# Ledger of designs, part 7: VHH binders against q94cd5

Target 1, 317 residues: q94cd5
Amino acid sequence: IILQFAPLNSSVDEGFWHSFSSLKLDKLGIDDSPISITGFYGPCGHPQVSNHLTLLSESLPLDEQSLIASTSHGNRNKCPVPGILYNTNTVESFNKLDKQSLLKAEANKIWEDIQSGKALEDPSVLPRFLVISFADLKKWSFRYWFAFPAFVLDPPVSLIELKPASEYFSSEEAESVSAACNDWRDSDLTTDVPFFLVSVSSDSKASIRHLKDLEACQGDHQKLLFGFYDPCHLPSNPGWPLRNYLALIRSRWNLETVWFFCYRESRGFADLNLSLVGQASITLSSGESAETVPNSVGWELNKGKRVPRSISLANSM

## First folded at step 1 (VHH)

Design d07 (framework vhh_brivekimig_d4)
Fold by ESMFold2-Fast, scan of step 1:
Structure d07 (fold): chain B 317 residues (1-317), chain A 120 residues (1-120)
Amino acid sequence: as target 1 above (317 residues)
Amino acid sequence: EVQLVESGGGVVQPGGSLRLSCAASGFTFSTYAMSWVRQAPGKGPEWVSSISGSGDSTLYADSVKGRFTISRDNSKNTLYLQMNSLRPEDTALYYCATEDILTGYSFQHSSQGTLVTVSS
């Protein structure tokens, strides 16, 4: 079967629009330069926000110190994701933006980070997102459209098996994996949380390791899985972040099969009944180079249509 | 719900022909690119061919170029693969897959595939 990924949706808190409006009125004016922002996966671990990337008021840091503090000592219930905001000053400019070129440019940055090895040192760059916006501050209405750039692997990845993590691990292994994941989430390495290795030794001891340590881990394990923070809660589909992760794995190590771990939380803690373990077949296509940038996809659908989202905050003024 | 159902496989002798079909439902078929993927016993999956939503563009793996033809009938929500000059190496379970060219894969259900066996 072909591996299917759960689609990722955007969720923008009203606080984000208030912060952005203040930024636009007080600093940006007509400046439409792209702005670096931070989104979050599963801010509360609640099922209702699963499969969402969320923008909060703190997504637009007012200074560099605030950004550093948020990144280095982030809340355990939030998984930070880097992104870029393209703000437009008119509806005409918003409609005229070359969405395909913006998506391709962002995907090319991710591919450069994969090829250069930067993604191994800082895997948080893999789930990069972009958003285009138009703010009508006279009407307090906002138009926006998210893209979650993701590579299309050729040939497509096929799923060999997928099951709850609680069914894959023994009881002892499950307890150890759960504890190791919770400890990882509490560490100062929260920026590495999105993608990691799960190593389980013969005595059922689990540890979370950095991706760059793969070669060191291969001789010292009974089980070794490629783990990632999965905002999705669907039982039959890994979340969207797995797409670029598989692109990295294929490019870096050229493996024929991969065991992956979809790390999922309930109430801010590891949930191995919700988390998934799967095995995927990833094979290099004849006539294709492993160094050639793949095709990319990722524009968000609004109720099945390729259209921007809109919100009015007139009543909250 | 997105559903893809393959059919048309069977046992055929080398040099023979088969026509595979994939019936699609649950999405606007004409707006999505479609692909055929195969998996031979003991091997990983191999992409075979793709066709654009309109049907105007096609791509083929080097191993099947000149022998296989992908096509679609958007009025019937059906994808086809015409396989000619079949070889023992073409023996595999064949799957159809849909991928939204803008958003990614839209296939929501596991397909059963259709088995093609090329033997004397």
Scores: ipSAE 0.000, ipTM 0.232, lowest interface PAE 10.9, mean pLDDT 79

Design d08 (framework vhh_brivekimig_d4)
Fold by ESMFold2-Fast, scan of step 1:
Structure d08 (fold): chain B 317 residues (1-317), chain A 120 residues (1-120)
Amino acid sequence: as target 1 above (317 residues)
Amino acid sequence: EVQLVESGGGVVQPGGSLRLSCAASGFTFSSFGMSWVRQAPGKGPEWVSSISGSGGETLYADSVKGRFTISRDNSKNTLYLQMNSLRPEDTALYYCAKEYSSGWYDIDYSSQGTLVTVSS
């Protein structure tokens, strides 16, 4: 059984395009240098927003202090994700962009962060994304296409089992895990860390810890799971962030099997009936190097097709 | 534009063999895993087998293990399914599926598949 991952879909708020138009008219002009931006996603709390990465007006850089102030306390339940915007000045330039090279370049950044250990200190870099765009400001229309770079693991990850977290944990463990996750999510210090360890001791006490603390967590524990904020709601499929997470785990720790925890919410609280626990086989082929950069995928499907999206704000106004 | 064209189906007696082919175009074939999925008359789709992009890893449904062999030729952009010791319950329309950017293996709705009928 090959593990299947639910894809991410882009959701671009109208305010993003208004802010970008102002930036282009007032500052950028013909400057088409790539722009660092921030997207947002969260653990699924509602099927309608499931598997979305969202751009808001605050996704564009104003200044460092303004961005921090905007995203830290007001949006505790939105996980910031680094991304890059490649805007072109003409539709011809948009069509001529080397999309495969852009995807590969972004995937290589993720791979460098995995190999250097940066992904252990700041795992929010794992779901890094890019978007290409063309803004026709005379028509107030925008052509854009997102990519969510994800590694194609060879050999593929095999799913051993997958079940609701409520069926994996005992009732006592489930209560402890739920409480620990709610505390983790409500803490301003941990809101931006969408990948974490779940440790359950023999006395059913749960603890949530940073990935870099793995060695400390390998003491006297009954269960140790690799957890992540899962944007998906489907009972049979983990969300997209798990793909690069498994690439990190395979590359850094060389485990034969892993237990993972797809953390999902209902009304802003941990929901262990919606959350999943899975076990996967992640063994490397004999002779395969952990340093070899995997092939990558990630160009967004739009209505079942790999094509750019178009939106007109003039029709919306 | 991704295109998958299945061929090689036919009518065979129980115990017979068939080799299915899937010609792929419109994407970098060696970068993606591939699968075979079948749909028997009046039933839902059943996953049969998968192969990694490099061909180094293969997986099989329990119903076909030891009888079917999945393989690929990346120089020809072609996926194969060698089917041996065929049984009446192997009768189905067989579809070639590409790993999408989502990691899903699914039937291409534009493809007609290739029909395999196992009967005396």
Scores: ipSAE 0.000, ipTM 0.146, lowest interface PAE 18.1, mean pLDDT 80

Design d09 (framework vhh_brivekimig_d4)
Fold by ESMFold2-Fast, scan of step 1:
Structure d09 (fold): chain B 317 residues (1-317), chain A 121 residues (1-121)
Amino acid sequence: as target 1 above (317 residues)
Amino acid sequence: EVQLVESGGGVVQPGGSLRLSCAASGFTFSHYAMSWVRQAPGKGPEWVSSISSTGGSTLYADSVKGRFTISRDNSKNTLYLQMNSLRPEDTALYYCARDLYSSEPEYFDLSSQGTLVTVSS
């Protein structure tokens, strides 16, 4: 059985378009250089906001001298994700963008971060995204298209089992895991990263650690899981961030199977009935190298079709 | 039928303390996170504090951190809010709510009567 992932959907706040319009009118003019931006997601657990990566007014650089990546707020409901905005000044330029090359370039950045070890230090780079846009400021209308680059692993990842975390952990372990996850989520940006290790010792004590600390976790646990903030609420499908996470795990560690933890929450608290624990087979073919760049996918579907989205702000401008 | 009954409100001077209680019935209390939400006169609802189903984790609004303490007793199906160093800005009708979705105030069921807290000299 092949592991199926729930894809991310874009959500762009009106405040983003207002800030972008101001940036284009006041600073960029006809400059179509790519802009580093920050998107946000979280394990919110509410069905209506599930699987979204959101752009807010603060997604764009606040410093008028800098059009590169800005430092985002870290809080329990907004996990920052790096992205890049390709802005175009005409419909013709927008339509001529080489979408395959842009997706591949962004996927290559993720792969370089995996190979260099940067993704171990800052795993927030794993769900890296891009968006292409065209702004018609005379009509206050915008065309845009998101891509969430994700690696296609060969052979495909096989799902061995998947169950609610509450069925995997004992009641004592579940209490400890919930408390540890809540503490992790309440920590600062250097600690509250969306990919982490969950270890449970023989005395049912749980601890959350950074991925770089894997060797320190080995030998002193009864259970060790690769955890991540899962924006999905579906009981049978882990969220999209798991795809690049599995690529990292396969590339960096000599593991044949992996236990993963899809962290989900209700009203800002760990919810182990909604959270999932799964086991996956991640073995490489005997002829394959762990250093070979996988193929990538990720262009967003709009109501089942691979087409750009559009929005008009004429009534709010 | 789910029932939540708040009590413990009253009139208190600035700097004073109050302890609110919420008696829950009609559902398995120990399975749900619980929250306190307040509504000041003429304003919309504001989330104050939340506690996990086991009581192992708590969250507070910035306006009440260090002054309020949320707790629960699952054996008695009761939620508590200890309020210290009360300010006139804390004057509101206080509601307890069963947590089904997210910390967004619009998802709370505030159909109970609440308990009124008035901070005045």
Scores: ipSAE 0.000, ipTM 0.178, lowest interface PAE 17.8, mean pLDDT 81

Design d10 (framework vhh_brivekimig_d4)
Fold by ESMFold2-Fast, scan of step 1:
Structure d10 (fold): chain B 317 residues (1-317), chain A 119 residues (1-119)
Amino acid sequence: as target 1 above (317 residues)
Amino acid sequence: EVQLVESGGGVVQPGGSLRLSCAASGFTFSEYAMSWVRQAPGKGPEWVSSISGSGGTTLYADSVKGRFTISRDNSKNTLYLQMNSLRPEDTALYYCVKDFSGTYELDYSSQGTLVTVSS
């Protein structure tokens, strides 16, 4: 059975476009240089807001300090994700941009971060995204394309097993895992680290650690899982962030099978009945190198179609 | 037949306050976003602030954020700009504009209102 991933959708708050309009009017003018921006996502148990990456007013930096140190301060469910905005000044430029080349370039950055070890120090680079926009300020209307670059592994990842975390862990283990996850989410140092290790010792005590600590914790576990904040709510599908995560695991540690943990919340707390534990088989084609860059996908569809999204702020300006 | 009449300008010292008004007629005021644009002597037009038709959303230039407040009263067809902590660089002729396009070449027919921040 081939592992299926729930795709991400964009959610652009009107405040983002207002901040962007201010930036264009005050500083950019006709400057179409790419702009570094920050998106936000989190684990979500409510179906109506599932699988979204959100752009807010604070997503677009207005000063040099904001460009250097983007933060999500004030909300436990916000995980900052780096992205890039390609702003076009004409509809012709917007239509002429080579979407495939831009997607490939962004995927190559993720791949470089995986191979250099940067993704172990800062895993938030794994769900990196890009936006192409055209702003018609005469009409206060915006057209845009979103992409969430994700690697296509060849052969496809096979799903061996997937079940609620409550069915995988014993009652004692589940209680310890829940407590450890809640502590991890409440820590000031971990709110921006959406990929982590879950270790369960022989005495059923759980510990959550950074990915870079894998070598340090190899001998001290009965169970070791690769965990991530899963924006999906579906019992049959892990969320989109798992795609690049599996690429990292395959490339960095050359693992052929991996246990993963889809962390999900209910009422602001860890929910192991919604959270999933799965086992995946990741194989390399004969003669394939772990250094070979995989193919990538990730352009968001608008109601199932390959057309840009549109929004008008004429009544909000 | 769109008519916009600005008022409320004057001479103030740095740190002072003024409230500008714009009386609108000839169109359904509540259906259109409104903006304030200023032009300092010898310079091109500079966008200052915008407000949505309903009044629910406001936008400000970086140079005036925290000091100016845009508002509207749709029952009176009037747009306002409350200007606090005025600086010499705020000295300009202020215009009320319907449908500001985001370009610095503006088609406006109103007289504007002069704000002078001096000494």
Scores: ipSAE 0.000, ipTM 0.080, lowest interface PAE 24.8, mean pLDDT 79

Design d11 (framework vhh_brivekimig_d4)
Fold by ESMFold2-Fast, scan of step 1:
Structure d11 (fold): chain B 317 residues (1-317), chain A 123 residues (1-123)
Amino acid sequence: as target 1 above (317 residues)
Amino acid sequence: EVQLVESGGGVVQPGGSLRLSCAASGFTFSSYWMSWVRQAPGKGPEWVSSIKGSGSSTLYADSVKGRFTISRDNSKNTLYLQMNSLRPEDTALYYCARESYDFWSGYSEFDYSSQGTLVTVSS
């Protein structure tokens, strides 16, 4: 049984295009240099962010103080994700962009972060994204295309089992896991850390810990799972962030079987009936192939088609 | 094991025609979208055309529309690209590619052949 992932979709707030238009008119002009931006996502159950990576007005560098305030000071609805914007000045330039090379370049950055250990210190780099765009400011219309680079493991990851977390944990364990997850989400220090360890001891006490603490968690535990904020709500499919997470787990710890936890919410709280626990089997790389960047996918489909998204803001600009 | 073998490349004058072929093996050919991708010297890969497994739907890059025709013969596990009105800018290594099927990802990666077939358009 091959493990299948639910795709991550883009959502661009009108405020983002307003802010970008101001940036282009006031500062960029014809400068089409790539721009570092921040996207936001969260676990399933959030009414504005679930199943989407969202761009907001504060995604642009000129709102850096606003970004720090919104992400660092209790905004539990948003996990910041680094990305890059390639805006073009003409539709011809937009169409001529080498999509495969841009995707590969961003995938290479993720791979470097995995190999260097940066992804353990800051796992928000795993769902790194890119956007290409063309802004027609005469018409206040925008053409754009997202990519969420994700590694293709060959052979594909096999799913051993997948079930609701409520069926995996005992009632006592479930209460402890839910409480620990809510504490992780409610803390300003960890609310925006979307990849973490779930440890359950023999006395049914759960704790959530940073990925870098894996070695300290091994030994005296009853259960140890690799957890992540899952934007998907489907009962049979983990969300897209698990793809690069499994690549990290394989590369850093050379594990060929992993227990994972798809953290999902309902009404702002941990929901173990929506959250999933699964076990995956990963084929380990050997020799030189272990150091070679895997192939990547991730260009967003628009209703199953390979076409860009478009929006007109003529009535709101 | 997926195997794709391209052929049909060569040297042709501007305005000429060539037909490329790709022999596929190691998978159920009729179940996959197939594509042609090219790489000119010093440039990155450029997608050229794709065809649905059934052959009922085709897609083309704007640069080749009206000049190139993609087709397939599922009984022979063979993909074709008929290239007409060739231009110097069509000079490239042409790769046959199968889209790697990942149902839930919504996007498929191309499995590129390492061989390719060289098309040179020169006077």
Scores: ipSAE 0.007, ipTM 0.143, lowest interface PAE 8.8, mean pLDDT 82

Design e01 (framework vhh_7z1x_3)
Fold by ESMFold2-Fast, scan of step 1:
Structure e01 (fold): chain B 317 residues (1-317), chain A 121 residues (1-121)
Amino acid sequence: as target 1 above (317 residues)
Amino acid sequence: QVQLVETGGGLVQPGGSLRLSCTASGFTFSSYAMNWVRQAPGKGLEWLSGISPSGGSTSYADSVKGRFTISRDNAKNTLYLQMNSLQPDDTAVYFCARDYEYDSSGLFDYWGQGTQVTVSS
């Protein structure tokens, strides 16, 4: 049984396009250099925001101090995700972008961060995204296309079991895990929140640990789970971020199986009925190299097709 | 040095008319599409009209279609906007803007300083 992932969808707030238009008119002009931006995962308990990466007005570097402050304080209803915006000045330039080359280049950066150890220090780089865009500021219409680079693992990861976290943990463990997750999300150390360790002791006491502390967490009486912020709500499918997480785990550690925790929130709080615990087989064949760069996928589907999205904001500008 | 200079703004009563002019220098005027854009107090930029390099094609925002006419004189390096049936909500600073690249571009690379149009009794 091959592990299946729910694909991400994009959502762009009107405020993003207002901020981007101001950036183009006031600063960029004809400069089409790539721009670092921040997207956000929304609460998975609400259908309209579940399994979406959203761009908001604060996604752009127009207000870098505000964005940094927002990230450091940690908003329970938002999980920041780094990305790159490729803006184009003409329809022809947008159509001419080498989309496969852009996707592969971004995936290669993620792979370099896995191999160098940067992903252990800053796991937020694993779910990196990119978006290409054309802004017609004459007509206030925008054409865009997201990619969520994800590795194709060979051999595929096999799912051994998957169940609600509330069914995996005892009542005492579930209460402790929920409290520990809420405390972690409220902490000022939110840069590591997207990927983390869940440690449960034999006395049912849970703690959230940094991914780099894996070896310090292993012990005879601990449950140890690889946790991640999961934007998905589906009971049978872990979210898209697990895909690159498994690439990191397989590459860095010699594990035959892994226990993972799909952390899901409802109304800003940990929800263990929505959250999942799974076990997967990640074993490599003896002749396979953990250093080989995997193939990558990730261009967003629009109504089942690989085409750009378009929106007009003429009435709101 | 690319320069765009707007003139012809002023105070006009509702129902009145004005003709704006934009004089271009520092580039081959006949090689670029040109546009008129306005900004009302406290609001964002609103594109009004565009004209092809030769003057053979024009386009208008719905808010001004039938009331405003864009034209150009390539021999004089001058862009015009004839504004008829002016309304109080036409009050704005009006800018002349050069297309970045032909009519497929989504933005402008050079702007004038603007000319104030006030429509009031």
Scores: ipSAE 0.000, ipTM 0.377, lowest interface PAE 11.0, mean pLDDT 83

Design e02 (framework vhh_7z1x_3)
Fold by ESMFold2-Fast, scan of step 1:
Structure e02 (fold): chain B 317 residues (1-317), chain A 120 residues (1-120)
Amino acid sequence: as target 1 above (317 residues)
Amino acid sequence: QVQLVETGGGLVQPGGSLRLSCTASGFTFSDYWMNWVRQAPGKGLEWLSGINSGGSSTSYADSVKGRFTISRDNAKNTLYLQMNSLQPDDTAVYFCAKEGWLDSYYFDYWGQGTQVTVSS
């Protein structure tokens, strides 16, 4: 059976557009160069915020915003994701953007990070995104469209097994895994590391480790899973970040099958009834090169249609 | 909770017919384009047919055009695929998929699929 992934939905806070408008008026003017931005998602399984990638005022790296962000308390439910904003100065320019070329360019950056090993050191680059926009500052209206680039693997990923983590682990293992995950999320050193290894020893003790430590985990475990912060709440669908993660795993370690762990939270804590454990086949076609960039998808659907979103802030001052 | 459930597959002789159904829940079915895609053993995904939200516009892959007919009943949240003149090469798992980017076979949600085997 083909593995099905739940796509990300965009959410843009009013504060983002205020920050962008200030940046455009104070510094950019007519400069439409791409802007590096940061989006946020969390492993929160609450249905109302499930599968959202959010832009906030602090998404734009202004000197003031950077200082504010560095002095604030870390929010364990907000995982930073790198992205790029392509703002245009006219509706005509917005409509003329080569959307497929922009998607491919961003996917190429993810692939370069996979091939160079950067994704092992900083796996937050795997769910990179882009957004195109047109800002009409005279009318305080914004037109925008998100893409969440994801690799299309050929052949498609086959799902061998998928179940709640609470059904996969013994009760003793589940307690240990939950504790280890909560420790990983609470640590300032690992809170923002959204892809990791889950190792369970024969003594039912769990540990969470960085992806780069895979070789150190071999031979000293009964179970080894590739874990990630999953923004989805659905029992049959892992979230979108798993797609590029599987591309990394296949490319880097040449594995044919993988055990994965969709880490999900309830009320800010690990929830193994909501979290999933699955096994997937990721076998590469014999005629394909491991170095060749796969095809990519990712433009957001808005109410099932391939159209940009619009918002007016005319009444918000 | 979004769910798509395909039924109607089975074993059929060459030249025979089958009607597949897909029941949707957890979203406003009448607002979305719906698609049928398939995967033969050892092959990649193949898009077969799409139908718009109202049912007035349909499209088909060249491999099935003239043999397959897509339709929908928005009152029942159900998508159909009428398959005629089936050939051994039509053997595959058939999936119901909510609209995505056609050129990349990107779809929001897929069902578990239903197996169709064409053989004597």
Scores: ipSAE 0.000, ipTM 0.217, lowest interface PAE 12.9, mean pLDDT 81

Design e03 (framework vhh_7z1x_3)
Fold by ESMFold2-Fast, scan of step 1:
Structure e03 (fold): chain B 317 residues (1-317), chain A 120 residues (1-120)
Amino acid sequence: as target 1 above (317 residues)
Amino acid sequence: QVQLVETGGGLVQPGGSLRLSCTASGFTFSNYYMNWVRQAPGKGLEWLSGISGSGGYTSYADSVKGRFTISRDNAKNTLYLQMNSLQPDDTAVYFCARGLEYSSDEFDYWGQGTQVTVSS
């Protein structure tokens, strides 16, 4: 069975467009240089808000204090992820953007971070994204299109097993894992780290560890899982962030089989009935193929089609 | 210049068989997923089948599973679709498409298409 992933959807707060409009009017004018921005996502808390990457007014770095405030703001429902905004000044230039080249360029940055080891130190780079936009400030209308670059592994990753975490862990292990995850999420030092290790010892004690500590803890565990904040709610599909995570795991540790943990929440707390544990089989590549950047996908679907979105704020601005 | 050319379409009776071919040029054929996609009159595009660069992995839409077989000959830069037990609702223009992933609607190059008509 081939492992299938649930796609991300964009959610752009009106405050983002207000901040962007102010930036264009006050500083950029006709300057269409790409802008570094910050998006936010979190583990599934409710089906209606799942599978979203959100842009807020603080997504734009208007100044250093604003950037610091957005990255340090405590919130169990958000994890900051880096992105890039390509702003165009006409609908013609928006339509002429080489979308495939932009997606590939962003995927290459993720691949470089995987190959260099930067993704181990800062795994928030794995869900890196881009958005292209055209702002018609006379009409207060915006045309935009997100891409969430994800690597295509060849051959595809096979799913051996997938089940609710509550069925994988014993009752004692499940209680320990839930407590460890809640502690991780409540810690100001770790709440924005969306990829982590889940270690369960023979006495059913669970601990959450940083990815860079994998080799240090491989010898003393009964269970070791690659965990991540999963924005998806579906019982049959892990969320989109798992895609680049598996690319990292394959490239760095040459593991042929991987136990993964899709961390999901209910009412602000760990939910092991909603969270999933799966086992994936990865075919290792060798030589030149191992070092070559894989093909990438990720342009957002709009009503089942890969086309841009549009929004008008004329009546609210 | 990437080029994909489909051949083998035509008129066939219900229950019949037909084999489509797609000849690729302008790229390293064995490095890409290849796909068959169709469009029936008045309908949208429907993905049918995909095959990995090596040919070791294949996938099929439920509507054609068990009836259609995808294959490739990397030495000839050619993709094939063997269609058996054809039904009138298989009438469509069939496209060869270079894939970005397995069992996906994300394609970067398409052929011109070949018409398949299933009628008595």
Scores: ipSAE 0.013, ipTM 0.476, lowest interface PAE 6.4, mean pLDDT 84

